# Designs tried in a protein design chat: VH-VL binders against Large ribosomal subunit protein uL3c (RPL3). Part 32

Target 1, 266 residues: Large ribosomal subunit protein uL3c (RPL3), of Bigelowiella natans (Pedinomonas minutissima) (Chlorarachnion sp. (q7xyp4)
Amino acid sequence: AAAARASSSALVALPGGRMIEVPHMTKDYRDVKVCSRQRKWEIREHMRDPIKMGLMGTKAGMTTYYDDEGIAHPVTVIALEAGNVVTQVKTKETDGYDAVQLAYKETRDRTIPWPERQHLRKHGNVKAMKHLKEFKIADVSEFTPGQQLKAEELFEVGDLVDVSGTSSGKGFQGSIRRWGMKRGPMSHGSKSHRQHGSIGCSATPSRVYKGLKMAGRMGNERKTVKKLPVMMVNDEEKYIVVRGSVPGKKGTIVELRPTKIVGKHC
Key: E = the ipSAE of ESMFold2; O = the ipSAE of OpenDDE; V2 = 0.75 times the mean of E and O plus 0.25 times the DockQ between their complexes.

## First folded at step 20 (VH-VL; framework fv_zigakibart)

Design w4 (from r6 with heavy chain Q102Y, light chain R31S; at its last look DockQ between E and O 0.02; V2 from the best seeds 0.00; counts 0 for: pae E 16.2 > 2, grease 19 > 18.9, placed apart)
Fold by OpenDDE, look of step 20:
Structure w4 (fold): chain C 266 residues (1-266), chain A 119 residues (1-119), chain B 107 residues (1-107)
Amino acid sequence: as target 1 above (266 residues)
Amino acid sequence: QVQLVQSGAEVKKPGASVKVSCKASGYTFTSYYMHWVRQAPGQGLEWMGYINPYTGKTKYNEKFKGKATMTSDTSASTAYMELSSLRSDDTAVYYCAREGWYDYYFDYWGQGTTVTVSS
Amino acid sequence: DIVMTQSPSTLSASVGDRVTITCKASQSISSWVAWYQQKPGKAPKLLISKASSLESGVPSRFSGSGSGTEFTLTISSLQPDDFATYFCQQYDKYPYTFGQGTKLEIK
C-alpha cells in the first residue's frame, strides 16, 4: 500500500488576507493543453474556438502544485478581486475596432479621477474601479455593459493563456545581469571583470549605435508570459491557478488572455 | 468592530454654541470621511456636510454654512461639529456617520446627540 | 438640490405582508440610492446601497430596485422586527438628500 504521501497543502494568501489551500490536482497532467508534438491536435482544436474574452487578476503568489502522479508543478495563483465588469463595448462601427473594456478592483469613488468616475457611471453604471483595460476579441456581441464576467465561463482547466503584467523592478543593473553579457577574465591581471567592454568601433561607425545594450534600469516593464496552462479555476474562491510564473510581484495586476498561437504553434 | 460614540445630550439657550464629538474606533479613522446628519423631531434626515480626517478638508451643505463647523482630531480619532448661534430650529438629533468605502452612503452611525435649544 | 420624494409617508401592514416603498428623485440619479432603516431612538441602519445591493447582515427579505428616477425598497415578508421608519438617500450629487421617510407600522 503506497502510503499516499499527504500532499503538503500549499497555502497561498489572497488579497485581503484570506488564505486558500490550493487543492491537489485531480486531473491528469496529460489533460493540460501544452505545446507538445504529441498534443498539437489539442492545440489546434483549441484555436478553432473564437478568441475568448480575457480577465484581469491580482498575482497572489506562487506555490507548488502536485498532480495525481506526484509530479510537482510550479504554479501561480491569481486572485480575482472585485471587478471584471464590462464597462464599455467597442465595435468597428463605433470605435473602429472590436473590444470589451473591463473594470477591475473595486475602489473608493473619491480615489479615481472624475472623468473615470463619469465614464464608469455612464457605461454600465459600474462602481468605482481602479483599473480599466480593453480586451480585443473577435465577437463582442455577447457582452453588455454592467456584465460581471466569471472565470469559469471564460477559462477551463487545460486552456492556454497569455498572462501580461508589469515585471518586477530590479533597479539599475549591470550589463551582465540585464542583458546576459559575459564577464571578463577574473585572473591574469584583468581589470575588466564585469565591465561592459567595447561599445563600438572607432572608425566605423565612429559612434555608439542607439539601442546598444548597456547597463540601466531593469524590470518595471510590460511583459507577457505566453502559453501558460490553466490548472484550476474557482469562481467561488475567486482565483485562477496557472502553471509557471507570471510577471510582477505579489499584489500586482495581471491580464489573462487566451493564448494567441501564431505560426508553428510551438 | 466599528463604533462611533457621540457626546451626550446638550441643552442650550438661543445664541449659544455647542460642540458635539464623535469618537471613532475599530477602524482607521483617517481613511474614511466623516459626515454629519441631523434629524429634527419628527422630521427626516438632513445632510450637513463632511470632513476628511486625513486632510482636514470639509464640505458643507449650503444650508449649514456658517452654522456648522466640522473639525477632527486624528490623535483622538474624534470628529467634532460645532454649531454656532443656536436657534430653536436647530433643535435636533445630530448624527455622525461614516462614509462607505466605495460609495457615498453611510455604513456606520453614531448613536446621535440630542441638542435642545430652549429659552 | 435633488429632491427625494418617498411614498407612502405611512404604511400599515401585517406580519407576513409584502411591502413596497417608493422613492422618486427629481432628476435622474442612475442607481446612486441607499436605503436605511431607523427604529425609534436609534440611528439609521444601512440596508441597501446602489439601489439594489444588499448590505452584509441584512436579511434577504429586503430588496431594492430601480434606476433613473424611481426606486423601490421591498420587504418580501414582513417580520416583527421590520416595523420602523425607512429612508432613501441619493448620493449622486451634493448635497446628499434623503426622502422624508416611510413609517411602517403594524396594522
Scores: ipSAE 0.007, ipTM 0.506, lowest interface PAE 9.7, mean pLDDT 83
Fold by ESMFold2, look of step 20:
Structure w4 (fold): chain C 266 residues (1-266), chain A 119 residues (1-119), chain B 107 residues (1-107)
Amino acid sequence: as target 1 above (266 residues)
Amino acid sequence: QVQLVQSGAEVKKPGASVKVSCKASGYTFTSYYMHWVRQAPGQGLEWMGYINPYTGKTKYNEKFKGKATMTSDTSASTAYMELSSLRSDDTAVYYCAREGWYDYYFDYWGQGTTVTVSS
Amino acid sequence: DIVMTQSPSTLSASVGDRVTITCKASQSISSWVAWYQQKPGKAPKLLISKASSLESGVPSRFSGSGSGTEFTLTISSLQPDDFATYFCQQYDKYPYTFGQGTKLEIK
């Protein structure tokens, strides 16, 4: 019944046009709930674990998957385009901090500036990539320039991940949605214009500048959606499936990192 | 420049084993999967499997499970394939091939190693 | 296993001719097809990936087309170096499989 319907409706297009069907999930769906003082200690101990490596991906779309009990779950398919190659490994000795730089999403050499091409060539002879991102992690010794990272080696089904990306833009339409009845006066809420402190900001912002930003756009910000369970990891077909929604529209580049906090109900 | 240099031709009797090497240069060996492909005399190409040189994990075509064993030595940037219990129908040219980016095609190939099994 | 069937198995042609080689898959593989050229005693060389994407350094006289189950390699004007054996390969699902080959011979 429901399983037969899901096989047809589960198709998702990856970048490059390959269609995939999200299969029935065989591993359990994980949700971490911490409700006791013992569990709060476990959360504190988890936050003291070494910061681990993440990956980059491309939002391919959303679909449903049906668990063993026939319950539908909304999931997001994140494509793994060509990339996730280590370029530069930074250490406290060389750069003052520990980080691994990843390159993601292959592009033509002509698309990137010559100095960046030389950087990629010098650090692991990496093909031209559209995106370079640093991941500050605790232990960089396990990574070498030119190393290809695979999602199945970093994530397992049931892991909780934080997914970061640029939220979808609302443009001038978002402006009308937000200020429709206040179009006449350029009124802004008291919170929108209040100064919060002084030492975090070296100067008081202009009301005119702040008001224009608030009126002109809504969305288009970096956002992290936390504690998304990994539902499937497939390096052979180049995708990861997470439960729920991720920031941005189809085609948005996202960053996946192991979650740092666990449990909201304790 | 990316190069895959394989070991020389081997002549073996039935029941013996052979270990073919594939030395990689010009790229970071552990960053790319290494595949093995067989071509019997006058025949087409058959995919045998791959190894992830970083983890040592392998995947074999069902036809070659128990026949082929794939390993690698990261310090020597070399992949190995061992064929056991050789039979005359194992006579072929064996290629190593590097997996490409997202599309998983084979962008660089070794020159091939001829293994001849005759009684 | 996905069976890749090439036709013709042998093709005789002259320099300057236009030739077409066809590859059929036993099930839909979208566009996940590569084409290789192999000269006697040499390893295969990649020509085309993803059915139609020309590999760097491959002459523009080579082109590919197709989607789903039928794929075509075309050489618009044969050159002396083009006489070789050509293979299609699907890389949609494991095990990866190759066509049986098309030998392109001098007429």
Scores: ipSAE 0.000, ipTM 0.403, lowest interface PAE 16.2, mean pLDDT 75
ESMFold2 (binder alone), look of step 20: mean pLDDT 92; pTM 0.924

Design w5 (at its last look DockQ between E and O 0.01; V2 from the best seeds 0.00; counts 0 for: pae E 17.1 > 2, placed apart)
Fold by ESMFold2, look of step 20:
Structure w5 (fold): chain C 266 residues (1-266), chain A 120 residues (1-120), chain B 107 residues (1-107)
Amino acid sequence: as target 1 above (266 residues)
Amino acid sequence: QVQLVQSGAEVKKPGASVKVSCKASGYTFTSYYMHWVRQAPGQGLEWMGYINPRTGKTKYNEKFKGKATMTSDTSASTAYMELSSLRSDDTAVYYCAREGSWMDYYFDYWGQGTTVTVSS
Amino acid sequence: DIVMTQSPSTLSASVGDRVTITCKASQSISSWVAWYQQKPGKAPKLLISKASSLESGVPSRFSGSGSGTEFTLTISSLQPDDFATYFCQQYDKYPYTFGQGTKLEIK
């Protein structure tokens, strides 16, 4: 029964309503030459890798699909909507730093300010785009205004990427949910299941210490999820699949960047 | 239900070889890495390495390189571990153990163990 | 190689006692620790994964805690069936390594 449900649940809707089926990924994906899990500071020898170009995409959805072996793979499908066109190329000589500006998600001319529309026309005669994002990279010489970027030229299956986006809003949350504090006893007459535990242990200083974990807002912040394996890249069907979760809800614009401190090889 | 059934006990002379089998059932054999762990008499557990049954790729603990050879037969859902040039200190119980799902690399199911005794 | 050091090596206790076994890693391994129970003549059985996640079918009297370098397995009220040898295992980096074991004996 698990295989039947996985086959039925593999479909993911892209922006515009088109459905795709995510092909299976074998269990042996860890045979790809990828750095083992290491402490962040232990891999600093790799932080000298050149910063490489990324792309923008739209979170289409997260799904669980089962491979031929019946093993669940939690994956996020990131749609590649119209865009990912180079607009402005900045160099140290012209702007004091090296960067490539990328336009993403075609929109109507009236939805963007006239100065921005003229900027797009001036830099590669790019169609009106809803999002402009600057990517600071090591080598801008290979990019030209008006150039269409293709995901299959930038990413391969097995590459590790960092995905940035705005996390979903959760509003006010109790200390258990926001900070992961253990809820009170459940099964022996306790009535304090969701109350915050003791913050102070004594009458001195008789106040909450600074730095104690407290209830507060969650989400609605820019977040980067690091070291997600690319499981599939498809320019023809216009999507990228990564393993794991990606910030935000369906329709959130995300930025995909190669992991700068961990490459395909160590 | 997941089950790993190993071959029976072996008594060997120094210098011989032995091949231990581990037959898997109750799950898709090629979806999970198979590991081998040894336990010398009255002692703790020592990881020997793994095989990916889908690709045949292996990884060995450096201590056992050249000693152990891991293979599998996907049509029989069986993993094999061969020990060569046996010495008396190779006397141990050898377990096969299935690695858990994605990102959880602990051993969720174990074979019953195969005792290999090396004596003159 | 990451060395896993268990203490105590042998522990005598009575039915109903609360027992704590510790496992120290030679370097930080986050929460990538599993605990196994092994009865004489039997294969190890998984009790706890990810330092604190109780496996299905394992009695709730077993619990785990810890992160970084120090990890603890606790049995809150020993039962006759709990007298066995217990091992911790790190699965953060190859080679995977086990603690030397803690033999839990009836008094």
Scores: ipSAE 0.000, ipTM 0.384, lowest interface PAE 17.1, mean pLDDT 75
Fold by OpenDDE, look of step 20:
Structure w5 (fold): chain C 266 residues (1-266), chain A 120 residues (1-120), chain B 107 residues (1-107)
Amino acid sequence: as target 1 above (266 residues)
Amino acid sequence: QVQLVQSGAEVKKPGASVKVSCKASGYTFTSYYMHWVRQAPGQGLEWMGYINPRTGKTKYNEKFKGKATMTSDTSASTAYMELSSLRSDDTAVYYCAREGSWMDYYFDYWGQGTTVTVSS
Amino acid sequence: DIVMTQSPSTLSASVGDRVTITCKASQSISSWVAWYQQKPGKAPKLLISKASSLESGVPSRFSGSGSGTEFTLTISSLQPDDFATYFCQQYDKYPYTFGQGTKLEIK
């Protein structure tokens, strides 16, 4: 009798105060396309006709997803707020490259600059949105200004996605934390436990090279976590669940793109 | 201007089928989901389902599964809803309605409605 | 299914009156509520989305408020053109559901 472990549903707050219950994964986990020798063929098949378009979302938070075997998976819930409307389609002919611009997170007209407002009006008569982002894709022919994109049409359970966002700011950090440098001895008369150490040579080059890793601000940078499997897509509840962590704090905007898989391996 | 023009009133016998059309104009037909809403005489509004004209993907209210079939013709910018096995309780005004923005499943534009009367 | 209970079913008022219609949801639906006006023999017209967002072209005398389970449509000063049936709609979950309607009649 496989004791149905009453999987404590994890509650996650979405933007706007809505609470969602993330269900436990039952059979769907088996369908997740993972980079394994056994599923390489599935990945390849998926890549034959991939939807290359991405979405914007809001990081709602992290929780634990339990599979049928009782294995715990860390997951991130990404809320889908109002938006993800196509504002502009760029083509090689018009702009020199193929891309689809999306607008995300509806806002009041007065909160966005007039030029941006006019841009949204001109291209598809889109409501005022707070964020604009371009997604470079191979084929833009299927997209038109004003088109509403839905998550279930772009992503399926098991798809691999790259999630981009601005990482959490950590302030000014030392070289050990920022760059993973080793500390000095703690005993034997050491006076340089956590000091940076040498930053160069005397005669040559007689300077510190630009780009030398030193203490400084850490975080608040664009980061991409690659090859995250989609665990759940729910347009009704307006969220996507991906396995693993994504950049940023709760409430930050993230970009989801289909994973670029190159070569023979994931 | 966005316009949704529906087909005319239909009178059918029980057991028959009826196909209602909704012609869209004034916007890119494939860019918006088309919904269908029913209103029985003197009653409220009932959501029946939607179709994505671009992909043909449909979603139905469970109440209308098997009763309603939604289709679209992109070339004609027309959405269709077929009702099968008509009964007296299927007598209603049927509306096509355009979905608003993404995740905003309200209806910003409506057809004029098509009255379907089922009588013996 | 989410049940939207609208009250009152019928409301008699005079021109110039302040009118309030209430819609209660059977569960919390955040702000995913729309309001419609329907005149006899006509299709519903969208008035308000997201509980409080007034649609373009709708007179400012219309306003919406509420979150969670209770929502209200208010007409600050009733005009002759406002006598109609009003419906609330939730679009939080499938299936989308409407209130039973409020018929606003002239007193």
Scores: ipSAE 0.023, ipTM 0.594, lowest interface PAE 5.6, mean pLDDT 84
ESMFold2 (binder alone), look of step 20: mean pLDDT 92; pTM 0.936

Design w6 (at its last look DockQ between E and O 0.46; V2 from the best seeds 0.00; counts 0 for: pae E 11.8 > 2)
Fold by OpenDDE, look of step 20:
Structure w6 (fold): chain C 266 residues (1-266), chain A 120 residues (1-120), chain B 107 residues (1-107)
Amino acid sequence: as target 1 above (266 residues)
Amino acid sequence: QVQLVQSGAEVKKPGASVKVSCKASGYTFTSYYMHWVRQAPGQGLEWMGYINPNTGKTKYNEKFKGKATMTSDTSASTAYMELSSLRSDDTAVYYCAREGWYSDYYFDYWGQGTTVTVSS
Amino acid sequence: DIVMTQSPSTLSASVGDRVTITCKASQSISSWVAWYQQKPGKAPKLLISKASSLESGVPSRFSGSGSGTEFTLTISSLQPDDFATYFCQQYDKYPYTFGQGTKLEIK
């Protein structure tokens, strides 16, 4: 399927130094219905019963997709490194909830704790992996320990996914940048241009409430970007392309999950 | 413990079809992908494609699209490959191979091979 | 398609010899290379995965190295059981491709 997409818009480096070409969107894009909102993707009519299983990936970088109409789409390439192997299947009977645990990014045995190594060996006899993550799904019966998951079987072009990851750290930031607070006047003798201002009242409560938005560390938090359309899935090149930005810097691990959609319309 | 046992040798005439079977045992059949690899006499190995026994999804080498059809029977833990419109150049040993235990897409276990001879 | 060029095609060696087989990929494939041993009338046997990872049960005299485009299989000291044909394989991209093979013969 990938061989049919010869036209490239940009080059993106995948983990390991391999370069991929991001082709223009043609037929696949045309087959996706657009919601009332401009260039918003709608649920595809040919959607299979969703497995609702997710994958882990590595953010490779951002580039631009051009569709057949010449419209530019910002996209993120997510590399699929070695991994996405089922390690453990949790069920309501055994664990109190249904979930599939995936292992991602192969590593040396000595680089992971012994208990974790033993866990991987016990459940599916999986090699040492750097990351473990559980995906809660409705039906776990289709998954068994040791099973390798492939992106093309889980996702199709036009699917909506939630992408989770750790956001980029930005260090200690002021209230304006961190919380979008307004600045004070720049003239008229103002001495409070970017200062936080009042943080409470004197008599009541005579304290600063917990959770008051103030200056502090920004980023390095788990964030999820929701309802990103899948633009391309390519197991040959081992990547997924989603429209929009995803949390984190290049090289960070991200989780892809099918978007929870209520109804069939945007 | 893992075993892949293929069907016996086949002799066919040009234009005929042949269906090769690969019975898997010693592991959960639906948890691994089954690949097919061809080896012509005195030649190297050629990857033909794979099937996911769990979903039935297949992927073919472009070279073998239309030539090979891969199927599976979960109840029998058996993978099948059918070759259609056989030609003399289809004479080869055909192997089924299991995808590795881990996230690597190599073949850790192989069937013993099935020799398909196409002769007039 | 990624072309795997294996060399040499044939190699004559004696028991106890150190031998090296090389496989060159037409493009960078990181470490996604496997090595197989095949004896006449038998299916290939996996020796090494991920360019350098020795499979369970494979003698330690076998080793693999390389990344990017050049990969090598080395047998430190040949044993009588090692005379066979060896194949490299890339599994970085579909279609998976194999080298032409190296027939290791007794000198």
Scores: ipSAE 0.008, ipTM 0.468, lowest interface PAE 10.7, mean pLDDT 83
Fold by ESMFold2, look of step 20:
Structure w6 (fold): chain C 266 residues (1-266), chain A 120 residues (1-120), chain B 107 residues (1-107)
Amino acid sequence: as target 1 above (266 residues)
Amino acid sequence: QVQLVQSGAEVKKPGASVKVSCKASGYTFTSYYMHWVRQAPGQGLEWMGYINPNTGKTKYNEKFKGKATMTSDTSASTAYMELSSLRSDDTAVYYCAREGWYSDYYFDYWGQGTTVTVSS
Amino acid sequence: DIVMTQSPSTLSASVGDRVTITCKASQSISSWVAWYQQKPGKAPKLLISKASSLESGVPSRFSGSGSGTEFTLTISSLQPDDFATYFCQQYDKYPYTFGQGTKLEIK
């Protein structure tokens, strides 16, 4: 009990530099079903619930908490920046499918092209936002353009969510580490490797150069981590805490969706 | 054009209850949170709480739990706040205020205010 | 509770003057501050959100600045319509609190 005081909470920075202290996970959080990837899988065919609305957030950081049995549980704090405002509602009648578009992360008007700004004006008169994403859901009838979504109304502690985001790259992709730098940064700071020409004369297109298999070329792809328990939801301090890791580094925009199927992985 | 029209002034005895209404127009009522703020005579503003008209979910300032009850009627586009067990220090102007379309708890439109006077 | 302390409590100024009203938070609240104007017998009117974002329809002579614990509302050239009481409000943490107000009077 005394040792828990030394490790009872962690300070996590939100976007914009505001610090929050994630409270020690006490008895009130023990009702949350904690799940890890090491659990046995379960498949529940009969639990195919209708797809419900989700939310967007920003990965703020990770910390660790200990339950009353001393078991460490890694958690990720996801900040709720200004946004999560409904813009466009699509129906089968108008668009052939049911979806709700959300706007996330307020930005300056000049950052957004005129057509996108008009779109936001037309659909709920929403302020300039950096990200627009559609959420395909089963029932759009309760959503209207301009509606503000709050996390405490969509998620409860103990709910399972799927978190999607773009994973980070290794720097093997992009201009900096293209094949002329396969050996990593030049050790001596040599003048230029361009003037020695590549194999087969540099006249051939990059297709010849890319015909070689590249080891370690990973990342920069969309990933979803499924069935993460919600540990905390706090609209007043503007964060959600989920158990486990989420895709990307600090600052990555993520999408939280209620888990559709609760089988196979925890 | 957004407008919030509140019910008229009320004079009540200590121990009574009062229900203040706030009728919204010019926007989709269920798309915005409705807050209540009070201003005692000669004093500043105090946030009392909010209701989500779409779900009925409420959140109260701890100071006003048990004193205030917030409800809404979606078909009438009207929010209500009931004050129970009135005391003389409940004398104030009570405002309804619409939360902007951020989830950021500031208020872009206000009702004209309802004066509640509690005296014996 | 986060205490919002405004200064000055009363400010006398003439048309055309530049005035500055300061609001100090008892702890860091990032940029989560709004400013309101209230004329006698009327409800408050939103001027500024997120410390510096001017609300639609508010004259450009109003501006806001600040982050962390200290915030300012500036009126660059007072007009007769600007004589009113001004409030700051923090909306970072529950319960949301207001400054005590600054009454801007004509000299």
Scores: ipSAE 0.005, ipTM 0.510, lowest interface PAE 11.8, mean pLDDT 75
ESMFold2 (binder alone), look of step 20: mean pLDDT 93; pTM 0.943

